VHH binders against NADPH-dependent diflavin oxidoreductase 1 (ATR3). Designs and how they scored, part 34

Target 1, 247 residues: NADPH-dependent diflavin oxidoreductase 1 (ATR3), of Arabidopsis thaliana (Mouse-ear cress) (q6nps8r221to467)
Amino acid sequence: KPDCFLKMTRNEVLTKAESTKDVRHFEFQFVSSTIEYEVGDVVELLPSQNSSVVDAFIERCGLDPESFITVGPRETENSSFSEEMITQIPIKLKTFVELTMDVTSASPRRYFFEIMSFYATAEHEKERLQYFASPEGRDDLYNYNQKERRSILEVLEDFPSVQIPFDWLVQLVPPLKPRAFSISSSPLAHPAAVHLTVSIVSWITPYKRTRKGLCSSWLASLAPEQEVNIPVWFHKGSLPAPSQSLP
Short names: E, the ipSAE of ESMFold2; O, the ipSAE of OpenDDE; V2, 0.75 times the mean of E and O plus 0.25 times the DockQ between their complexes.

## First folded at step 25 (VHH; framework vhh_7nfr_2)

Design x3 (from w4 with S105E; at its last read DockQ between E and O 0.71; V2 from the best seeds 0.77)
Fold by ESMFold2, fold request of step 26:
Structure x3 (fold): chain B 247 residues (1-247), chain A 122 residues (1-122)
Amino acid sequence: as target 1 above (247 residues)
Amino acid sequence: QVQLQESGGGLVQPGGSLRLSCAASGFTFEDYAMHWVRQAPGEGREWVSDISYSGGRTYYADSVKGRFTIARDNVKNTLYLLMDSLKSDDTAVYYCAREGNYWDEPYDFDSWGQGTQVTVSS
């Protein structure tokens, strides 16, 4: 599915240790095969989610991480974006969650709260979730969920009586998606390498929660000796959208 | 499918006013927080303002507080930016943006308009 894999060969801090900013120079090499890219191209990297957080999600949902799953269509509808490529090959549940479901960072949408309300067994939780899903609770949902950047796991932990079936979780949990970066290297100067310059992002929410950018903080945590293989995709030209990230 | 179309930009003198509009289609407008983001020549993009789902909560960059007002009309599926007391450093392309839910940065924007030029010049 990915175009190829990269491994990190260098993680260099460009800013001074006492600086208010953390900007890194990352270097990567191709693992098995190379993709020819041009100056100005973009690479997308699939971030790795923290394994202990994925385990916590699986435990919270009462699922067996070592079970094997396959997914077949129950009713044919328009294919989802990139996930249509999922085959009939059995896969471990934990591996499926790690690769396809953003349980650590992305926030759920309003419909997730509505479905949670049907599976809540504590009345105060059901009423709260119904309120969030209603027109009168909509702005309070915005403050609770969006402004605080709550993850799927954080929401589930706030409503402990809720037990959503896995079929609903697959449909409603935001898919884990690759993140795009401008390539800072030239294949002429570095024929088998990809270089990136990345700001490592963190911020404080209105209720003083510290948040870190999923992909940038994950990249900063990697060491070259770990030899992590990163799935990547290459795109020609400018970034896929005008820019979905702001400084 | 998701479409955002800005209008109302133009040339205005310092101290003047403008009202920007953003027509939204292809999604349930009231389910999304909406933003204005601007980009001056030679600069990066600067977040200006955002508004909650029903419009009961509004937020502004320090540079525009007291001068700009964000509003939305969920019946007409339209986002507004009312700009008063315009200054030359307000000159920029103004973008309407829909808030996403992936937090790689402090703000996530999953859809953008084409932008409308605002020029404040004497």
Scores: ipSAE 0.713, ipTM 0.840, lowest interface PAE 0.8, mean pLDDT 86
Fold by OpenDDE, last read:
Structure x3 (fold): chain B 247 residues (1-247), chain A 122 residues (1-122)
Amino acid sequence: as target 1 above (247 residues)
Amino acid sequence: QVQLQESGGGLVQPGGSLRLSCAASGFTFEDYAMHWVRQAPGEGREWVSDISYSGGRTYYADSVKGRFTIARDNVKNTLYLLMDSLKSDDTAVYYCAREGNYWDEPYDFDSWGQGTQVTVSS
């Protein structure tokens, strides 16, 4: 489960208007219990997905968003919150997808394409999927899927004859994971608050699609007056990866 | 546990050559695209090259095109970077990185090695 919940109290753009970069200063307050941290520690935030994307995914898969489901344990990467939800009482399918399945900002793995091929009814789609899953096609899959940063939804939309049962989707879709940020504030200077300095990541794909980081973009879109509660986890130490974005 | 270990770095003269290796363990190597990234002193990390699952697709930064060659041996679970015609500007710590599948950065890496130092100096 999350260590606590945060809500945003400030969303400030730090970059100049003429800049192509978007860097923002976010301030959060603890909703319930205060967690001890030090400046430079890591906080992981579970982002929300765009509701329209989730709805589109559910529709594409022929599912009822208002239905209640119970699912067995699923291995999730760094998502204790999602694990607890999966092992508890029935939940709305839409809510389950929103909180546990990344249908927005994670590319499927090769195995997903392999499974898709078994559930394709159109021969030409099946052949293409088999190709991507084959040794001969795996490298082309890299270009099609990974480099283009195709989402689960986008891939499914490219193969309309594919209908995968939900129990398989739960296993195949990358789990929604929290995103890690370095805390830029000190609790000594700012008690009961957490500050983040976040670069709002955006880039262009080989096919000229605009892609954005899920969490950074989501945070950027939030307003304090919305009072969104964000589940978070705190970790001691620094981010394992460099703070600077790669060109 | 995922492990990446770089080796092969060293001191070379301009125009010289080096071959870097990255030993991978703890995961199915062929299921992941691999990258080389470097960081020069006082500078940010720079993407150098990436290679697809079986090595059929390779990509390079403009700064190293025609000089560097990325390769992989999936039987040996090893990533390589052949560096020819080395320049002083190539001086950096070189990291082997495993590519993730989430959209947080233009290049999403979920695992890094400790790096190997490459110094190009006369």
Scores: ipSAE 0.869, ipTM 0.950, lowest interface PAE 0.5, mean pLDDT 92
ESMFold2, look of step 25: ipSAE 0.663; ipTM 0.848
ESMFold2 (binder alone), look of step 25: mean pLDDT 82; pTM 0.824
OpenDDE, look of step 25: ipSAE 0.665; ipTM 0.861
ESMFold2, fold request of step 26: ipSAE 0.709, 0.687; ipTM 0.846, 0.841
ESMFold2 (binder alone), fold request of step 26: mean pLDDT 82, 82, 82; pTM 0.826, 0.829, 0.828
OpenDDE, fold request of step 26: ipSAE 0.865, 0.862, 0.867; ipTM 0.946, 0.946, 0.948
ESMFold2, last read: ipSAE 0.698, 0.694, 0.692; ipTM 0.835, 0.836, 0.827
ESMFold2 (binder alone), last read: mean pLDDT 82, 82, 82; pTM 0.825, 0.827, 0.830
OpenDDE, last read: ipSAE 0.867, 0.863; ipTM 0.948, 0.947

Design x4 (from v6 with N101Q; at its last fold request DockQ between E and O 0.64; V2 from the best seeds 0.72)
Fold by OpenDDE, fold request of step 26:
Order: sequence, then C-alpha cells, then structure tokens
Structure x4 (fold): chain B 247 residues (1-247), chain A 122 residues (1-122)
Amino acid sequence: as target 1 above (247 residues)
Amino acid sequence: QVQLQESGGGLVQPGGSLRLSCAASGFTFEDYAMHWVRQAPGEGREWVSDISYSGGRTYYADSVKGRFTIARDNVKNTLYLLMDSLKSDDTAVYYCAREGQYWDTPYDFDSWGQGTQVTVSS
C-alpha cells in the first residue's frame, strides 16, 4: 500500500533548448495525507505505462481487457493494492496489467524464453527459443534481449506463434516497480510539497532503437492540468550516486 | 543476500598493469550480465565494460578499448578486469555491478560492490 498520493503542480525544464540533456524540476502536492520527510530523502513513484503499449500487449496475448479476474497473493512489496484486495476483489484485466505487470521497460529473463518454447506452434520459432534458452545460445540471448533492452511485448511480437496462458504471464512478466528519486525540496521551505530534480534519459540501442526511462519520461509528459494521482512511498536515506549517462 | 566484493586495486605507474577481481555471492552468477564501472574524483560514474552470461560477448567503452579485458569464471563466481597500458585518466574507484532486469538508463544496475581504488601516477 502506498504511503500517500501526490499530484503534479509544476513541470519545468531546467536545461537550455540547445542542450542534449533534459533535466526537469517537478513539484508535487499531497493529495490525501501529508508525510514528513527531509531534503535528500527518497520517494518512490509508481509510473504509468503507455496505454497503447498495454493494449497492444493484451491484444497480442489474446486477452479481453474488459474481463474481470481474481489472482492469488503477489509477493510484490510495493504493490498499489493490498494482497487481500487482490485476492478478494475482482479487477479488470487491463487494470491489473497496467498496475502490476511491466510490459514496457523490463527485459525478460532466460526462463521466459524457455517457457515460450513450450507454447510455440511454429517449429522455427520453437527452435530459436530453445536455442536462446540453451547454454549455447545464452550469449546470443544477451545481445538479442538484454543488451537491446527488449520489452516483454517486443519479444512476444517477434514470436507470433507463441500463446502463453495468462496465469503463466502473471508469473513470468516482471512486476511493475516504483522508481526511486531523491527529494530536492525541504518541507520547511515548501510546506505540503515535494520537489524532484529529474534527468530525462534517452538512448539508442545497438539496433538503433530509442529507449527511455519509464518513470522519468512519463513524468516529463505529465501536465498539472491532468490532475494525475501518483502513488508514492517515502524512505529515509539517500540514493547511491547515479551513473553517468552515456550515449 | 547479493554480495559483490572488488579487489586488486592499487598504485601503479603509467603504462603499468593491474588485474581487478570481483567475488560474487548470494545469487546464480551465470544468470546475470556483469559490468565494471568507475568513478574518478569529482566526476560521475562511467561505464567501463560488460560481459554476457558465459563470457561469449564483451563490450568496452572507447576510452579503454584495446587496453582492458573483461572476463568471468562462472565456476568461481568471479568477475575480472585486466587493465593494461594504464593512464593517469584511469585513476578512479572501480565498481563491480550486476545488471538489472529493469532499464531506466543505458546502464541500470541492481547491485554494486564497495569498489576498489586504482591510482595511476608517476
């Protein structure tokens, strides 16, 4: 369960237009309850995925977005829903996917390819999947999947004969995780507000695909007028030093 | 618990060589791509090199290409960085890092070691 919800009140670009770097200043206000924090503390935000990507995933998997489902307990510590709520209250499949399954910004592990091979009907796809899952093919899998930063959806689209049951997808797809940011404001200077300074990162993959951070790019796309409620978690302490962004 | 421990750093003259090691524990080592990252004083962390699961694929930053060699021993759960022809600009703390499943940046890691100091000076 989130500690509280935040709503964006400001989205300001700090870098010059000619700069290759995009750094932004975000301001948020508390929507429900105010949490005490100090400057330098960490806030985790649960990002929203692009609806078109979620829709494409659901369609690719042959699922009904409007269907209602109930699922067993999920071990995700930072879930937007309590385990009791998930198990007792039916939820729309689309909503479940949006809030719990990262189909956008996480590359599947080798085991995912192994399971895919069992549900492939095209022989050539099955063989390729088996290769990726084998010791001999693992290094090639690195280039294909992890190095290229392929999403779950992209991998599934590359193997159209694969149809995985939803109960397996729930287990195999990486859970949607909150993203951590250092709070740049002080509640003494800015009561009932949270400020973040965020670098909006974009890079090019080996196969010349453009990749972006899920949460940072999502935040950048938000406008205060949208009145989006963002579930957040607060933590004491500081983030480790960030890595340098390289092209 | 995931643990990464670097060793092998030290003081070396320009043109010298060092071999760094990273001992990994608490996870299945062969299931993860591994990286070396370094941080010079007053600078941000810079990606140096990465290696695939069985070591069949390796990649290097342009600044170290031809001089550094990344390797791994999955039986010993150890990552290596062979550094030849060292330069003053190579002075930094070197970190061993495990590549995560999620990507928010070009180099997103879910685990780091404490680092080992490499100083190149005459």
Scores: ipSAE 0.882, ipTM 0.954, lowest interface PAE 0.5, mean pLDDT 93
Fold by ESMFold2, fold request of step 26:
Structure x4 (fold): chain B 247 residues (1-247), chain A 122 residues (1-122)
Amino acid sequence: as target 1 above (247 residues)
Amino acid sequence: QVQLQESGGGLVQPGGSLRLSCAASGFTFEDYAMHWVRQAPGEGREWVSDISYSGGRTYYADSVKGRFTIARDNVKNTLYLLMDSLKSDDTAVYYCAREGQYWDTPYDFDSWGQGTQVTVSS
């Protein structure tokens, strides 16, 4: 549950067109309710994942995006000292993936590859996954996966015979996390607004693949006329050093 | 609770040597790739080096290749950076960082130490 929603009112490029850096000034206004903040506070924004990439993930996994699922924690059902009724409302599978599962900007851990090996039907894929999960393959896994910044979807595409059940995917795919930014506006000067100064992040992997930061690239793609409501959380104080939001 | 604590920084002469250490606790050290990142005053962060889970793969920024050596001791849960032929340009705070699953920025590692100051003074 977010603290509130923001909508973008301004997207201004601060760097010159010939610069290799892309730094933006973003302005946001509160939707419906306001939250008090101080200069130097942090806002966390939940990024939206590209709908085409989410659709590709759902299709790759053989799932129906329009189906409904019930998110029911097995853990709550097993509580021995206090059992409370938790009402679980069905949610569309596509919506659940969009909001909770990071398929674009996080790499899987070694255990994911181990589970993939159990669900591989092509023998060469199973053997490679078993190697990656083994002690002797561990450093090669780092080179293939984390060093190359491969996403969950990219790994699944490299092993097309693998069909992991959805309940494993929910457990193993990293959750989509909000991204933290230092607030650049003063509430004295702009009492109903939040301003951010954000570097739009991109880089090149060892094998020359371009990577882009999910949240910064998404923010750069927004325009005020779209009326997109962004879920946000406010926090006091400085981020751990070094700060994620520093240019 | 994940903790990373750097040590071994200090003031050295150009051409000198220094060994940085990073003591790790609160997690299974050998399950994570580890990094060194530095930040000079008034500059952005610069990735220096990383090392794979068992230490069989090491990588270096061009600015430090041939002069710095990254190493790890998975028994002592310690990361090292051996720095030789130091230059004034190497003056920075050096951070130990743990590889995370998320990479929406170049320096979005899931854990960082407080850093140790290295000053190379002529």
Scores: ipSAE 0.602, ipTM 0.835, lowest interface PAE 1.3, mean pLDDT 84
ESMFold2, look of step 25: ipSAE 0.547; ipTM 0.814
ESMFold2 (binder alone), look of step 25: mean pLDDT 83; pTM 0.838
OpenDDE, look of step 25: ipSAE 0.782; ipTM 0.900
ESMFold2, fold request of step 26: ipSAE 0.585, 0.576; ipTM 0.827, 0.827
ESMFold2 (binder alone), fold request of step 26: mean pLDDT 82, 82, 82; pTM 0.832, 0.832, 0.832
OpenDDE, fold request of step 26: ipSAE 0.879, 0.878; ipTM 0.953, 0.953

Design x5 (from v6 with D50E; at its last look DockQ between E and O 0.08; V2 from the best seeds 0.00; counts 0 for: pae O 6.3 > 2, placed apart)
Fold by OpenDDE, look of step 25:
Structure x5 (fold): chain B 247 residues (1-247), chain A 122 residues (1-122)
Amino acid sequence: as target 1 above (247 residues)
Amino acid sequence: QVQLQESGGGLVQPGGSLRLSCAASGFTFEDYAMHWVRQAPGEGREWVSEISYSGGRTYYADSVKGRFTIARDNVKNTLYLLMDSLKSDDTAVYYCAREGNYWDTPYDFDSWGQGTQVTVSS
């Protein structure tokens, strides 16, 4: 469960347009409960995924975004926001995917390819998936998947004959994770506000694909006017409180 | 625990020089790109400079280009900012920041120091 929700009130670029770097100053305000923090403390933000990509994923998997599902608890080492959604209360499938399943940024694990091979109907796809899942195919899988940072959706699109049941997808797809940032503001100087300084960077893969950080790019795309509520978690920093000279 | 501690700030005259240091601990220093960010009184934070993991790549804000030099010693786990030809507009608190190294979300600042005050005044 999030500690509270924030909404963005400022999105300012700190670098010049001609710069190869995009560093931004973000300001947020509390929309629910106010959490006490100090400069240097850490806030974790749960990013939103691109809705069109989520829709494409749902469609690719042959699912109904408006259908209601119930999800039971699973034993996993991965911490995720999904714990709050794992209830006997029905939830829309699209909402569940958006909030709990990273279908846009995280690359699948080797086991995902193994399972894909069981649900492939085209023989050539099945063989390739089996190869990727094998020890012999390890390096090729790395180059294809991890090095290129292929998303779950992209991988599924490359193997159109694969149809994985949703109950498997829930287990196989990496969970959507919050991202941690150091707070750059003081509540004394800026009451009921949180400031972040974030580098927004994209990179090019070996196959010339443009990739972006999920959370930083998402934040960069936000406008204060949208009034998006962001679930967040606060953690104490390891550094002592700033001096009075610090804002 | 990740720790960053800035030092070397102080009062200098215009045209003077300072060297800031940032001592890093609690993580593998050489695996992270590092940044300097500054904040003047009453203003927002301003990005100043970046250095890559090995130090082979450096970037500067236009406001400090040609005057400031970012460097690092990965053996000493220390980040540096050499500031020459200082101007009054350089007066600010200077912060050391670590660029996060997430598998699927790179290039986010995830750790900060407490900052060190730099004052340029006659």
Scores: ipSAE 0.018, ipTM 0.285, lowest interface PAE 6.3, mean pLDDT 87
Fold by ESMFold2, look of step 25:
Formats: sequence, C-alpha cells, structure tokens
Structure x5 (fold): chain B 247 residues (1-247), chain A 122 residues (1-122)
Amino acid sequence: as target 1 above (247 residues)
Amino acid sequence: QVQLQESGGGLVQPGGSLRLSCAASGFTFEDYAMHWVRQAPGEGREWVSEISYSGGRTYYADSVKGRFTIARDNVKNTLYLLMDSLKSDDTAVYYCAREGNYWDTPYDFDSWGQGTQVTVSS
C-alpha cells in the first residue's frame, strides 16, 4: 500500500536553544527500494502513535489489545459478494488501532458526541453530551473540543460512564492519516536520500494545554539509525494549501 | 463532495471596502469552524480569520483586527468576510477554508476554495 519505507539517518536541531521555535533537519535513507523524485515534491509519512497512549485508549474502552479482529466492508441490501471478494486477514487489535485510528491527537466530530450520549450511563454526562450535540451547544462544543485540540482519548476520559462498542469506534474515530512534507533534498546531490526541514510547533490552548503535532513530535523523538521503517508515499508538486502564516 | 466557492473580490483603492462570500456545499456547514486565509503573490499563505460553528465567536490575525469582520449564515451555507480600511498589504488571493481536526500545527484545514483576488492599489 505504501510506496516504500524510509529510515531516519539524521535529526538535527536548526534553531537556537533559547528560541521558542523548534525547526529540525531530518535525513532519511530508502529501505530496500527507491523512488525517483524532484526537489519540492511531497512525501507523506505515516506517524507512529505513542504506544502508552494507544494502550490507555484500549484499556479505557475495555478492549483486549492482543485479540485478533477482522474488519470488512458493510453489507448492502440486495447485494452479494463472492467469498473471494470478502477475504479479510485477521489483525491484532492493538496493531489495528496503532495503524488506522487516530486516538492520540485528532479531535472527534459532533456526531461522535451524539453517539457518546446514547452510551452514557451517568445522567449528567448524557445531558452534557446531548447539549454539545444540539444547536444551542455547538459553540460550547467548539470551545471544549476544537479550540482545545482535544483527542479522542481525552474526550473519552472526560466522560467515564460512556462505553462505545468497538464497531462504532472504528467508524467514528478519525483515521490515522499520513502527514505531508516538502522534500528539500535533490536526488542528484543526495542519491537514495530524502531530506526534510520540519517545524515542530508547540502551542498553548486557551485552557493552557500544551500541544504538539503528532507526526512532527514523533519524528523529533526518533534517534538516527533506529530500526524504524516509516511507510511513505511520494507525490509531485508542492503541499496543499498549508497555513504557514499562523501566529 | 465538499465545495467552497469564493466571490466578491476585485480592485479597490486604499481605504476602501469589500465583502467576500464563500458558498459551501456537500457537507453540514454548521458543524465546521470556517476560516479565511490569504496568499500574496510569491508568498506563503497567511491565516486571516476564524468563526465558530454558530458564529458566536470570532478570531482575527493582528494584521486585520478592527478592519475585517467574519460572519456566517448557516441557513444559506455562506461564509462572509467584510473588509474595511483596506491597505496595499491586503492585496492577495483570499481563500475560504474549512477547519479540519488533525493538529500537526495550531490550525488544520481540510478543504479549500479556489480563491478570489483582492487588489488594493492606487
């Protein structure tokens, strides 16, 4: 599914230690196969989520991280598939969450709060979730959830009586997605290498929560020469419209 | 399919005013915070303004505070930017952007319009 894998070979801080900004130069080498690219092309990297936070999510939801699951397409009315077309390989639940469900950083949408309200057993939690899902509560939901950049896990921990079935969680938890970066290296100057210049932006939310981006913080935490194979995809051209002029 | 379409740009003298509109379709408009982002020629994109789901809360870049007003009409699925006291530094393509929910940076945008040109020149 990924175009190839990369491994990190260099992690260099470019900014002064007293700076409020953290900008890094990362270097990667291809693992086993190479992809031709040009300077300014885009690489997408699939980040690794913090394992202890993934474990906390699994525990909070009452799930067994070592169990095996099979996830298939939804059945349709008056449709039939060949058995060969509906072949699914079992996968460990923790591996599925780590690779496909953004439980550590992405914020849930309003519908998640509505479904949570149906599975809340504490009345005050149900009432608050119903309020958030209502037109009257939407701006308060925005302040609670989006402005604070709350993750799925953080929301679930704020409403401890809620126990959502895993099938709903798979559908409603934001997918873990690759993150896109502009390539700063030339394959002519650096054959079989990819260089990135990445800002590791840290910010404080209105209620004084410290946030860092999932992928950039994960990259910053990697030691060079680790045996970590990073799934990547290459694309021509510049990144889609980023908001680089933010304060 | 999410669609955002800006209109209302044009040429204006310094000190003038414009009203931008952004027609939204293909999603439940009132479930998303909306933003204006601009890009001057040869430069990166600059965040301009943000509005909450129902419009009760608004936020502005320091460069436009007191001069620009963001608004939304959730019945018409339309986002607005009223720009007053325009300066030459406001010359840019203005984009309507839908707030996403993946926080690699302080702001995440998952959908964009094609933009509308605003030119402030004497």
Scores: ipSAE 0.660, ipTM 0.866, lowest interface PAE 1.0, mean pLDDT 86
ESMFold2 (binder alone), look of step 25: mean pLDDT 82; pTM 0.833

Design x6 (from v6 with D108E; at its last look DockQ between E and O 0.01; V2 from the best seeds 0.00; counts 0 for: pae O 5.9 > 2, placed apart)
Fold by ESMFold2, look of step 25:
Structure x6 (fold): chain B 247 residues (1-247), chain A 122 residues (1-122)
Amino acid sequence: as target 1 above (247 residues)
Amino acid sequence: QVQLQESGGGLVQPGGSLRLSCAASGFTFEDYAMHWVRQAPGEGREWVSDISYSGGRTYYADSVKGRFTIARDNVKNTLYLLMDSLKSDDTAVYYCAREGNYWDTPYEFDSWGQGTQVTVSS
């Protein structure tokens, strides 16, 4: 599914220790196959999620991480045979969550709160979730959820009486997405290598919650001695309209 | 397919006013917070303002507070930016942007318009 795999060979901090900014130079090498690229091309990397947070999600939802599951597309989507074949392969539940479900960073959409309300057993939680899902509560939902950058796990922990079946979670939890970076190396100067210059981003929400970018902080945490194979996709051109850090 | 189409830019004198519009289609408009973002010549993009789902809450960059007003009409699927007391440093391309829900940076957008030019000069 990915174009190839990369492994990190260098992680260098470019900014001074006293600086409030953290900018890194990362170097990667191809693991087995090589993709030709040019300077200014974009690489997408699939981040790893913190394993302890994934475990907390599985436990919070009352699921068995070692069970095997099969996942198919919704019939109303009219997916291709290739997509249906991929989703039919049996996989451990924990592995599926780790690779496909963003439980650590992405915020749920409004419909998730509506479904949570149907599975809440505490009346005050049900009423609050119904309010969030209603037209009258939408702006309060925005401040609670999106403005605070709450994750799926954080929302579930705020409503402890809610127990959602796994089939609903698969449909409603945002998928884990690759993140795009501009390539700063030339294959002529650095054969079979990919270099990135990345800002490691963190911020404080209005309610004083500390947030970090999922992929950038994960990259910063990797050591070159760890032989982690990172799935990647290459795209020609540039990164014309990125999600930017705005002050 | 999500589409955002800005209009209303132009050339104005300092102290003048403009109203920008952004027509939205291809998605349920009232389910998304909306933003205005601008890019001055030779600079990075700067967040200007955002507005909650129903429009009851609005937020502004310090550089535009008291001069700009963000608004939305969820019946007509349109986002607005009312700009008063324009200054030369407000000259930029102004983009309408839909808020995303994947957080790699403090502001995340999953869709953008093509932008409309605002030029403030004597």
Scores: ipSAE 0.633, ipTM 0.826, lowest interface PAE 1.1, mean pLDDT 86
Fold by OpenDDE, look of step 25:
Structure x6 (fold): chain B 247 residues (1-247), chain A 122 residues (1-122)
Amino acid sequence: as target 1 above (247 residues)
Amino acid sequence: QVQLQESGGGLVQPGGSLRLSCAASGFTFEDYAMHWVRQAPGEGREWVSDISYSGGRTYYADSVKGRFTIARDNVKNTLYLLMDSLKSDDTAVYYCAREGNYWDTPYEFDSWGQGTQVTVSS
């Protein structure tokens, strides 16, 4: 369960227009409850995924976004948020995908390709997937998948004969993870507010695609007027907080 | 034989619009992701946009995002690029490129068209 929800109140670019880097100052206010923190503490934010991409994923998998599903316990070390969604209460499939499954940015593991091979109906696809899943195909898989930073959706689109049951997809797809940022503000100087200085992550792939970090890019795209509530978790930082004289 | 043929280029004023087409033949079009790449005079090739085999996913360079739209018709074996709000910096030869798929040449553009000239000038 999130500690609280934040709402963005400021999105400011700190870098010069001529710079290749995009660094931004974000300000947030507490929406639900105020959490005590110190400068240098860490806040984890759960990013939102592109809705159109999520829709494309659902469609590719032959699923109904409006259908209701119940999901059992998932034991993953990194999916604390996913555990919250695991209730006996039915949830819309689209909502479940949006909040728990990283279908837009994370590259699948080798095991994903292995399972894909079992659900491929085209022989040539099956063979390629088996190869990717094999020790001999390790380097080629790396180049195809990780180096190019292919998402789950992109991989599935490359193998159109593959139809994986949703219960497997829930287990195979990397969980949507919150991203950690150091808090740059002091609650003394800025009551009921959280400030972050964030470098917007981007890189160029071998095919010259511009890839972007899911969370940093999402934050950069937010406008205060949208009033988006962001689930967050607070953690103590490893470094001592600056003196009270610093804002 | 794999063939890609671009068309639709021309001279347009800043703020104008163009629609490029790429006719594909000699291969199963729907099995391949397709790209638009452009090259301005004296510059290197710049990736512009790509679209997945089914059209379910599209990507754009930051320089064209919000202005350009990539689309495809798998029945007509045609790739499109709708270009709106054109700028002088968009002047280039635009190429259609096939992305090698996982069973052929997965790590390169393995086929190119001859290109179509787009000139944005007042």
Scores: ipSAE 0.017, ipTM 0.345, lowest interface PAE 5.9, mean pLDDT 87
ESMFold2 (binder alone), look of step 25: mean pLDDT 83; pTM 0.842

